# VHH binders against Riboflavin biosynthesis protein PYRD, chloroplastic (PYRD), part 21

Target 1, 366 residues: Riboflavin biosynthesis protein PYRD, chloroplastic (PYRD), of Zea mays (Maize) (b6trh4)
Amino acid sequence: PRLAAGALSGRCQAQAAGDLDDAHYMRRCVELARKAAGHTSPNPMVGCVIVRDGRVVGEGFHPKAGQPHAEVFALRDAGNLAENATAYVSLEPCNHYGRTPPCTEALINAKVKEVVVGMTDPNPIVASKGIEKLQGAGISVRVGVEEALCRKLNEAYIHRMLTGKAFATLRATLSMNGIITNQIGKGADQSGGYYSQLMKEYDGVIISSDLAKMSALPLSREAGTNQPLCIIIAQGESSRLHIPSLSQEHASRAIVLADSPVTVEPAGVEVAVFRQIDLESILQLLAQRGLCSVLVDFREAGESFASLLNDFQEDKLVQKVVVEVLPFWLASDGLSNLAFGGSQSFPLKNLELRDVNGSVLLEGYV
Key: E = the ipSAE of ESMFold2; O = the ipSAE of ESMFold2 at other seeds; V2 = 0.75 times the mean of E and O plus 0.25 times the DockQ between their complexes.

## First folded at step 6 (VHH)

Design m3 (from d10 with S53T S60D P113L; framework vhh_5j56_2; at its last look DockQ between E and O 0.01; V2 from the best seeds 0.00; counts 0 for: pae O 23.0 > 2, placed apart)
Fold by ESMFold2, look of step 6:
Structure m3 (fold): chain B 366 residues (1-366), chain A 127 residues (1-127)
Amino acid sequence: as target 1 above (366 residues)
Amino acid sequence: QVQLVESGGGLVQPGGSLRLSCVASGFTFSDYSSYAIGWFRQAPGKEREGLSTISSSGDDSTSYSDSVKGRFTISRDNAKNTVYLQMNSLKPEDTAVYYCAAGISYEDMYSTLYDYWGQGTQVTVSS
């Protein structure tokens, strides 16, 4: 056959085809890792796929902090077929003894031929040490396959590791004509809906006391989910706050952050009192409590709650914004401004969108 | 508010040396054990170029671009909350505005990985 203009050697063509296959297997690693969403904090989500002669021979993911890493499960699944295979892993294999033996040793002992890594470890002290160990043992290593996807998978872990602060996301719902609405999209909070999935991904959710009084507290309806801690912001409340959807047996699922002493019903709900409530102080307390990720759910917000979000882009308080746009045109008296966001304009980065049951979900980074 | 302030720029003859300093306020290097501090430069009409980085951790891990390796040395003093760039064997090609920056990665010297920037200090190397 005749070569096209600019055609390269067969080696170059084989490498290009291998790169496309690499992306396929790495995306599978990310899919596997997501099975542990909501269960690995403070550890990252990791997936591993073992491939031999174009065939997947083993798969694994890290199911929970303190349990074996993804590579161990994948190698067990592959058995003897791991020899001379290619191992795909979404995060650089660990190279130190911690709770378990290092994954680099497991891969070396299984005699894998090659390891393909989605992203290096974000911790500069250990970055590249796993890769160097594998290379020193004669294993070929490629890095950066689907790196953006792998980083997004663990954006909260990366942020917490590098800054010591929880990753914060602001969520709001708009009508098609730009009016803030308290209603979320139909079915969004049911199993498989985006809101239910979102509640699975975050260690905590911050809501107004008005929402807590009027609606069921946010929760995930995904099977087997660790529910987020519900953080209720009570500003200007009287001496009592009643949370009708929360039973006393589940009082530990919520904490109230107040600007004055309040008695909460049901009994047993933790209350913390601040002289001045601001978003930075809230996020600091939550990080000290061990939360790696928090979602600010902007619903049923009065002026006091909305003012917490003034200039949320400053000092890197919030990293991500999620906006649901409903397919409704709401009645209005005229032109109106959005009810939050503060005094400064700024562009969002890396905007993405998807269709969620007839609504549009927009995501972007501060 | 985080603020980075560069100093130590100026005019120098080819072959000479300068030491740049970057003093941070509202940010303490030791509070962010994996945060990276870097030096960048931008010559007229050119893209901003990463030169060197140093981790905020106690191991003082450093990286250098090929264009400055062996001539420039990055260091820091956590007690003074200051990062330094010692520039030796300066060439006319080193003429640029020099910036310090802080970000989430020390291995990558791309400006998009850095969140906080100083206003810059001019370095001019002329025969």
Scores: ipSAE 0.000, ipTM 0.115, lowest interface PAE 20.8, mean pLDDT 81
Fold by ESMFold2 at other seeds, look of step 6:
Structure m3 (fold): chain B 366 residues (1-366), chain A 127 residues (1-127)
Amino acid sequence: as target 1 above (366 residues)
Amino acid sequence: QVQLVESGGGLVQPGGSLRLSCVASGFTFSDYSSYAIGWFRQAPGKEREGLSTISSSGDDSTSYSDSVKGRFTISRDNAKNTVYLQMNSLKPEDTAVYYCAAGISYEDMYSTLYDYWGQGTQVTVSS
């Protein structure tokens, strides 16, 4: 930032200091919200921080669908100190009545002086209504502090609200020389590993029937995690599918999507039969079942499963790509097996790279 | 098309022995020096457990889980494209379906690191 002088300098200095303080408190809201990662779907993750006289006097986050919102916890934590305080919240406060009063009413009743909002609600039915309610009650409202961070926090929720479809991430593993492999990196599926953490973040995971027959179904090993629904794609499958890692008691953890009738072992696994299985139809079905986020785990992919991902960028069916590059150079039978993908080239946006136990994990947006 | 076929399972008394074989077709062990061949087992309702691994190329690098170390021995015959698991001092707890698998092996024998699997052979240790 540039130094300023005179009367405008005074306002610039105060604004710059206020912006830095605002960013600090909003980043704390995001940090608090992430404590509920994997637990709030279909609700967004939300954090709230109450600040009075430069001091945090209350904090809260939304822990789980059906529980109070972040603002309620933060106001309870602050008690009487919420009066004339500034409330920071990562998402626009709700303004609808249900089992409990809306968060706008809670903030008004606590007599907060100001509310700082990270982002407006992306749901077009309710967008800006919370802000308008607060302003109508004489509360000062500022919007857009750390907006990019707040939007990334709830990218799946935003996508679901704007499109009616689940947010989809494609995960694949490559060798250093670009050959698709069925591996995941050493330790990635253990507690703290990136694959285990991915399984915590998604409502569902799509896998091939070959993977389901050959390996344990994907799961998170993070403590206290809700496990993703396992969606098994059975195209051109025989009349019988055996899932050896799944017990009948846990049949509800999987669903089989097939292009013809199939008998699944164990008994009790739901089977849905489609005339044609394509990625768009799968994502629509999963959204209708309440899933906001889905991971396509590209392993043991025969031609049928791979065809689901032809030109996956079309109509924004996939939003995010996660690729693990293993530190191996694999033998190749020729150019045709070096990569999978569609007929169109496109850049990925917002590329990130990190080291994950000797492999490289690449993430980017379509 | 890679195929792994297990054989040698059966019913045995506690304290007895069995030798399992895994024969590969469409895959020559020595051609995949970055691969390992592993033995796994799965009892009903339990997670698949890694038991032992051996490199796919001509060194003696082997690994064993604590539950079978000293009782089970993995070995390889490249001329026959076959990997063996000699199982001694069998206990009722060893009752399971036994699988061989091929993949890029790491020390921890995670099943998710294996690309190719056999159909399994039943081992039953009856008291």
Scores: ipSAE 0.000, ipTM 0.102, lowest interface PAE 23.0, mean pLDDT 81
ESMFold2 (binder alone), look of step 6: mean pLDDT 78; pTM 0.808

Design m4 (framework vhh_podentamig1; at its last look DockQ between E and O 0.47; V2 from the best seeds 0.00; counts 0 for: pae O 15.9 > 2)
Fold by ESMFold2 at other seeds, look of step 6:
Structure m4 (fold): chain B 366 residues (1-366), chain A 121 residues (1-121)
Amino acid sequence: as target 1 above (366 residues)
Amino acid sequence: EVQLVESGGGLVQPGRSLTLSCAASGFTFSSYAYGWYRQAPGKQRELVAAISSGSTLYADSVKGRFTISRDNAKNSIYLQMNSLRPEDTALYYCAAGISYEDMYSTPYDYWGQGTQVTVSS
């Protein structure tokens, strides 16, 4: 940390430097946790950093469902150096039994002096129980360091736990003059592109049957990632639906939700038939199937698919919006087809933007 | 108040079968994941089998011999134990927790008092 000896108060400068050090280590926890992006669902992404005398002595993250938590790996990495150290963890340590003892007991047995927690567990049944266990054992606990970043890391996990529903994001692409298009930005679906990264972050992607018939199903091109389940919405479809990019060997990568009986090619693709398809029913079904996060990919949508999104802000059906703006001005006569939406206006929160190969990517929350 | 009550334990010879049951009360049965755990003398409690609304999980040591099942109408969880071995001797616990994570990491907050299974010749 930096200390100033001039007219500034030593306590103020020391506190500012200490806050920056805590934030630095917690941001490292988030970086570590992101190494498991796409691999931990339904579990949250968690990172842990153990610091002694200003030095990192151990690091760990939760690599995938069914493996130990981040704290176990970090304590293993630190060995005996964890004694009297400070453990930084992005999510409140667990205080319950699974196949292994709880992480609170691991931290207590390692004799850490302090635990710094990014966010409490959002599950109200277990919230604060890990913190209380640590405090009861004489360990100092601080909570809330980089809390917003830690919550954003696990926004889908938090949403599912508080509501029982999948976290839903709407993605669309617009021309500069506001015309919705099925084209995505140059390179966006290649490794490292934003679209490939999005496919890594979501358990499922909801697409129209028109997209499924016309192009390759959405996938991530990031190395070693699990692919999202493709949920194909077939409204007003004939008795047959052909998905040319899907082989029979990969039939389990897609499910078709239809409003009338359909035969899907290739064979083996699951089909569920409903009298009426609406977004709330789709999201409820996907949550029951165990999906924590879904992306609604608004391409080749047509009017029937678009109608699913009428008033999408109601009852928190969609939490996040991602809009790509392409550097093109598309031909149109007058003001037709400039936007889509429901019957109400509302602001988006926490708007962020970035340049992605000459396009602009906008992100905001409902 | 949430309660889990195990029954069906006893003394059996190696190679025999036994069915454990767990009666659940005080909460919505279908919303939870359930597990059977066991603890032999001097050892830590270990997961034997777990069940949620759509999946099951078995410890490697019992795969093919034990079957977990649930009856939502009776609020009951069962463990069918076939081809019992002396190594299966333990106090068997029924546990319940909210299935927000995979069954390996499910926080089981509700436990029964256990039923003893002894396999000896």
Scores: ipSAE 0.000, ipTM 0.254, lowest interface PAE 15.9, mean pLDDT 81
Fold by ESMFold2, look of step 6:
Structure m4 (fold): chain B 366 residues (1-366), chain A 121 residues (1-121)
Amino acid sequence: as target 1 above (366 residues)
Amino acid sequence: EVQLVESGGGLVQPGRSLTLSCAASGFTFSSYAYGWYRQAPGKQRELVAAISSGSTLYADSVKGRFTISRDNAKNSIYLQMNSLRPEDTALYYCAAGISYEDMYSTPYDYWGQGTQVTVSS
């Protein structure tokens, strides 16, 4: 009940007894943005917090593509209290006209005193133009608060923007003695399991046709998720492909990428035919369809599926690797090596690990 | 080199129709969002209509009267302008940008030189 006196009295509602600063409010922007994880592609995840006299007076996030930006929701929430307030935004406010005025003009018209930006717009054409517009209107702008966190939040969006290709993560499962297995860890695909969470976070999942024929298609068991698009690679496939786990009413959840014409069951599944299937072309196609992120789920891989990954590191086609290590030692007739990885060694960056129900999950950046 | 070339402008009487065309060259046509903008004398450039993969956007002032369309085979974008009014008089620009977000956020970084539309008696 007793409020600590002094310089922090006006901030107690935001955090009891603790020191508050720009980093705190920007981390709140990131937390808000994450509420839309899996829902915003092709748009970035963005959060906005409006602070006046040490108190949060408005909050917002971008809930899905086609809806207003975070700043619009935050300004609506603040109402007239936005005047002379500080607006924290995880991504540089847009300065483009569409059906509504740009977010820069919304902030200017609300008469905010100051804008604090987590990261500049990654699009080089418009980078800093939103900031310049605000500064030209007499609004104080600070940039770079929690920038690394804001960039990580939208790493897939940034990658797609800069390269025209979807952000790709390679997922594989190994035994303790280094043998690639098709089995995932116990409970990984249940609610709260790492595989279920990956399916929530990624816009698409690339799988082999063999996996699609033999197993249920990957999906998230997290509540309220949009399911990833299943991208099924059918190289050298016969003229027919049956996907037993896919109902006709959900045919739009999958697309088949083939190197020759193929009839897919159920009816209604889109088929795209290429002269040659390569990972770069796949990632470009998926980005053009609005996907920012794709998981390559290396299970039931034949020679053709594995060949997609032969030189993934040299071409910078895969940005992240996730390896699950199972607590099993599998029988082997000799030393085994992965068939992909190119001609050169390289270290993974930012290696992290965690214990997942008796298995170890390792992840790192290429 | 990326180019956008507008055509089809001219002098037209109120209530008549006019079709603007924009020929695109030097890039993969189907990967871009396209917009028609206009600038009337003494006014700022404003969005009239935009089109991307499977969606369109119209300014309120032209909704129901103008239709944007595209022909991927001819690498062309069109603006059908019906029931023209004197306030539609402007220099009309074709614009293109990479569609990495929905159309509310798409920046247009390629512009044509414009085609004049004048609506008067």
Scores: ipSAE 0.000, ipTM 0.285, lowest interface PAE 13.8, mean pLDDT 82
ESMFold2 (binder alone), look of step 6: mean pLDDT 80; pTM 0.806

Design m5 (framework vhh_h_nbbcii10_fgla; at its last look DockQ between E and O 0.40; V2 from the best seeds 0.00; counts 0 for: pae E 17.5 > 2)
Fold by ESMFold2, look of step 6:
Structure m5 (fold): chain B 366 residues (1-366), chain A 126 residues (1-126)
Amino acid sequence: as target 1 above (366 residues)
Amino acid sequence: QVQLVESGGGLVQPGGSLRLSCAASGSEGFTFSSYALGWFRQAPGQGLEAVAAISSSGGSTYYADSVKGRFTISRDNSKNTLYLQMNSLRAEDTAVYYCAAGISYEDMYSTPYDYWGQGTLVTVSS
């Protein structure tokens, strides 16, 4: 039970309760938004919670590109109870006409008294336009509640919006004694495993031609997922490349980027031939094809594939690194070199780790 | 890379008209029709303002409230050119006008405008 008002000053308790409630509701927006992970690209993931007199009266999230925005679903759920309520939304409401009317107008028409925003629109040209529209209609607006969490939710969208390039994550697996391995952790590629989750969350996955020849192409095993485009890098390849796990009927799931003409089995797989293949050219092509996020999966990599990652920290080519450390000590003939991606040392930022089925998953930002 | 070059700026009387053009070019594989385009302006001592934008197909347009009914954005994908027809010009329209381009993911208000022209000056004065 809450303390009686006479036990503490009303201002202190009201302020503390308000701060806790704001963070609580915004975290709920993020939870709702994540239900659509892997389904909203190129749109951001957004959640909205409508609160009236300390009670949630409506909730919604943006389920898929081309569907209504989170605010619309939350307002429908709240019905007439949205009037004089507080709307929590993880991303600044849109203020321009597109396929549907702006969310700012929906909020104004519902007569909400207050809107709490997790983060502003990342595009500096249109940033705050939604907030200004709401304020001009007499709605109180607060900004920045759980902002770091809201930004992490949409880090790929933000990066694409600010740079015009896809958000890139480098993934590798190491043994406990520091040797790069082609195995991934047991269960990682099964439903609920981190690798299966990555395949759900990324629009594309970049792999070596050796991986494509020797293994099944990366797939998510999460329910109802949109599978990533498999981008297969073929450098120094003979005139023929066979992808045994890919049927002709699914040829559109892959594209081969090659440095010379190559005939691909199955027929129908797109082949793009480059004078020189480098990571920047790959990321530019993928951005032009509408990919917001790509994973570079460092497995079965030869020297040419590894050379793509030389100095990957330069020019903001890669934003994030995910390293899995297996609880296994690999045999070695001596001291090994773990370096790939360049000749210079640099720190990773915002390091996090978690235990994943007996392995350690490390995550950090370039 | 995408290169944008504006033209058509100049001095006009209040109530007059100007037509701005923005010619786009790029490296091999450049496809103008993949880009959403916009006009932005900056008056002396003011921040940058979005004036008008047009989707990659040309099917959707945006106008700032200050220019609605007076300005018309259009594009000609066969000529890789963006236009801004400015009618009924006012002194407050005096600014450097920039064209900008970005690959569109959805409606133009969420488009990352990565490529910018050098700007063309429009002065509205008697």
Scores: ipSAE 0.000, ipTM 0.233, lowest interface PAE 17.5, mean pLDDT 82
Fold by ESMFold2 at other seeds, look of step 6:
Structure m5 (fold): chain B 366 residues (1-366), chain A 126 residues (1-126)
Amino acid sequence: as target 1 above (366 residues)
Amino acid sequence: QVQLVESGGGLVQPGGSLRLSCAASGSEGFTFSSYALGWFRQAPGQGLEAVAAISSSGGSTYYADSVKGRFTISRDNSKNTLYLQMNSLRAEDTAVYYCAAGISYEDMYSTPYDYWGQGTLVTVSS
């Protein structure tokens, strides 16, 4: 229960306003960081906002691996106004040398008064070291502002750090009556559509060989986007695989994972042969190749492709599920289902939904 | 694909020294100097703890507070070997020690460690 507005409002409003100010600036850090979606891997997306006297005096984000960190850009933007300011950073500032000095030193040298951190670094090597360095230099540090939002921003990075495997999302499309379809919703693959945005956000996309033979390879239609690596799963009878939409000039956009020797056209497409293909090995291989995130695009899936997903939830190989439900009822001769899960039922966590051009997009965590 | 093999563990008295080694090898195209390297340890009944790390260039090192001033990490690229010199050992240093490697990009926020050894036991007791 709430207290009377008069007595409570004086002290509670001041405290609530202060908390809301922190949350506001940290949410701005997350917004800035998202500008680099699809460009920072294997680095996280990070934003920094420098505030003095209630005004933003500098902003920055980490645009790409090999470029300066968010704090450096924000400090450059603020100039001398960073002195005695509060710096908001979505991820704990780094405390080791790379091409440029550590961000902790940059913040100390700029003489910021206070640093507000969204989340500590999940990497056990460096966790808490940046915060300790700042505190040791006399800078006030607050931690955990909008932490859930900051962790969601970098869920793939965190997963890679903690497990050594790529973060995996399963995507499928259903009709209203539960029939798996091989088509995506209208406009989903156009600029601004959810599928195009997914292709921007994921380092790789896993598809069946049937999809690769029959359709253009998945791509993002967002401007300036790095395209995901197409990982083509080739199991079964064929000794040859022709990818009609791929030119030899762009052979590096695809890799074929096969259970037997296969000749790929065009020439120059990498082929890796395994005695047995399983999802865990795929996710480990992709992480070794520098991918933090992959999308399993469940289209044109035969039994062999579907079998990769038989026990994904029990073994925690897939972290997220995205299901598009189309607004129509498909004719069928019987009951249908998604036959790719293991032997147990389970609820999805943190289920969310949104409207996407007349369809419903559902997402949840395993 | 990348193989890491630790050695040099054993039983030692408090105040003593040990040097751990981690030999790295890999498939064709393996380049040791492209990796950041680290040592981790796990004591019985406890979680994994980061001990020390060294960047691919060798320009940056990290040490856990519990080992600063006592342990030294180093690498020898000509031998594809990572070292941990452990001096002034204490009973609480007793653990299984693992080496780990991850591809290092300069100016990374953190290095993911994709490859791990099987571990070598260090026991510090009187």
Scores: ipSAE 0.011, ipTM 0.421, lowest interface PAE 9.4, mean pLDDT 83
ESMFold2 (binder alone), look of step 6: mean pLDDT 82; pTM 0.837

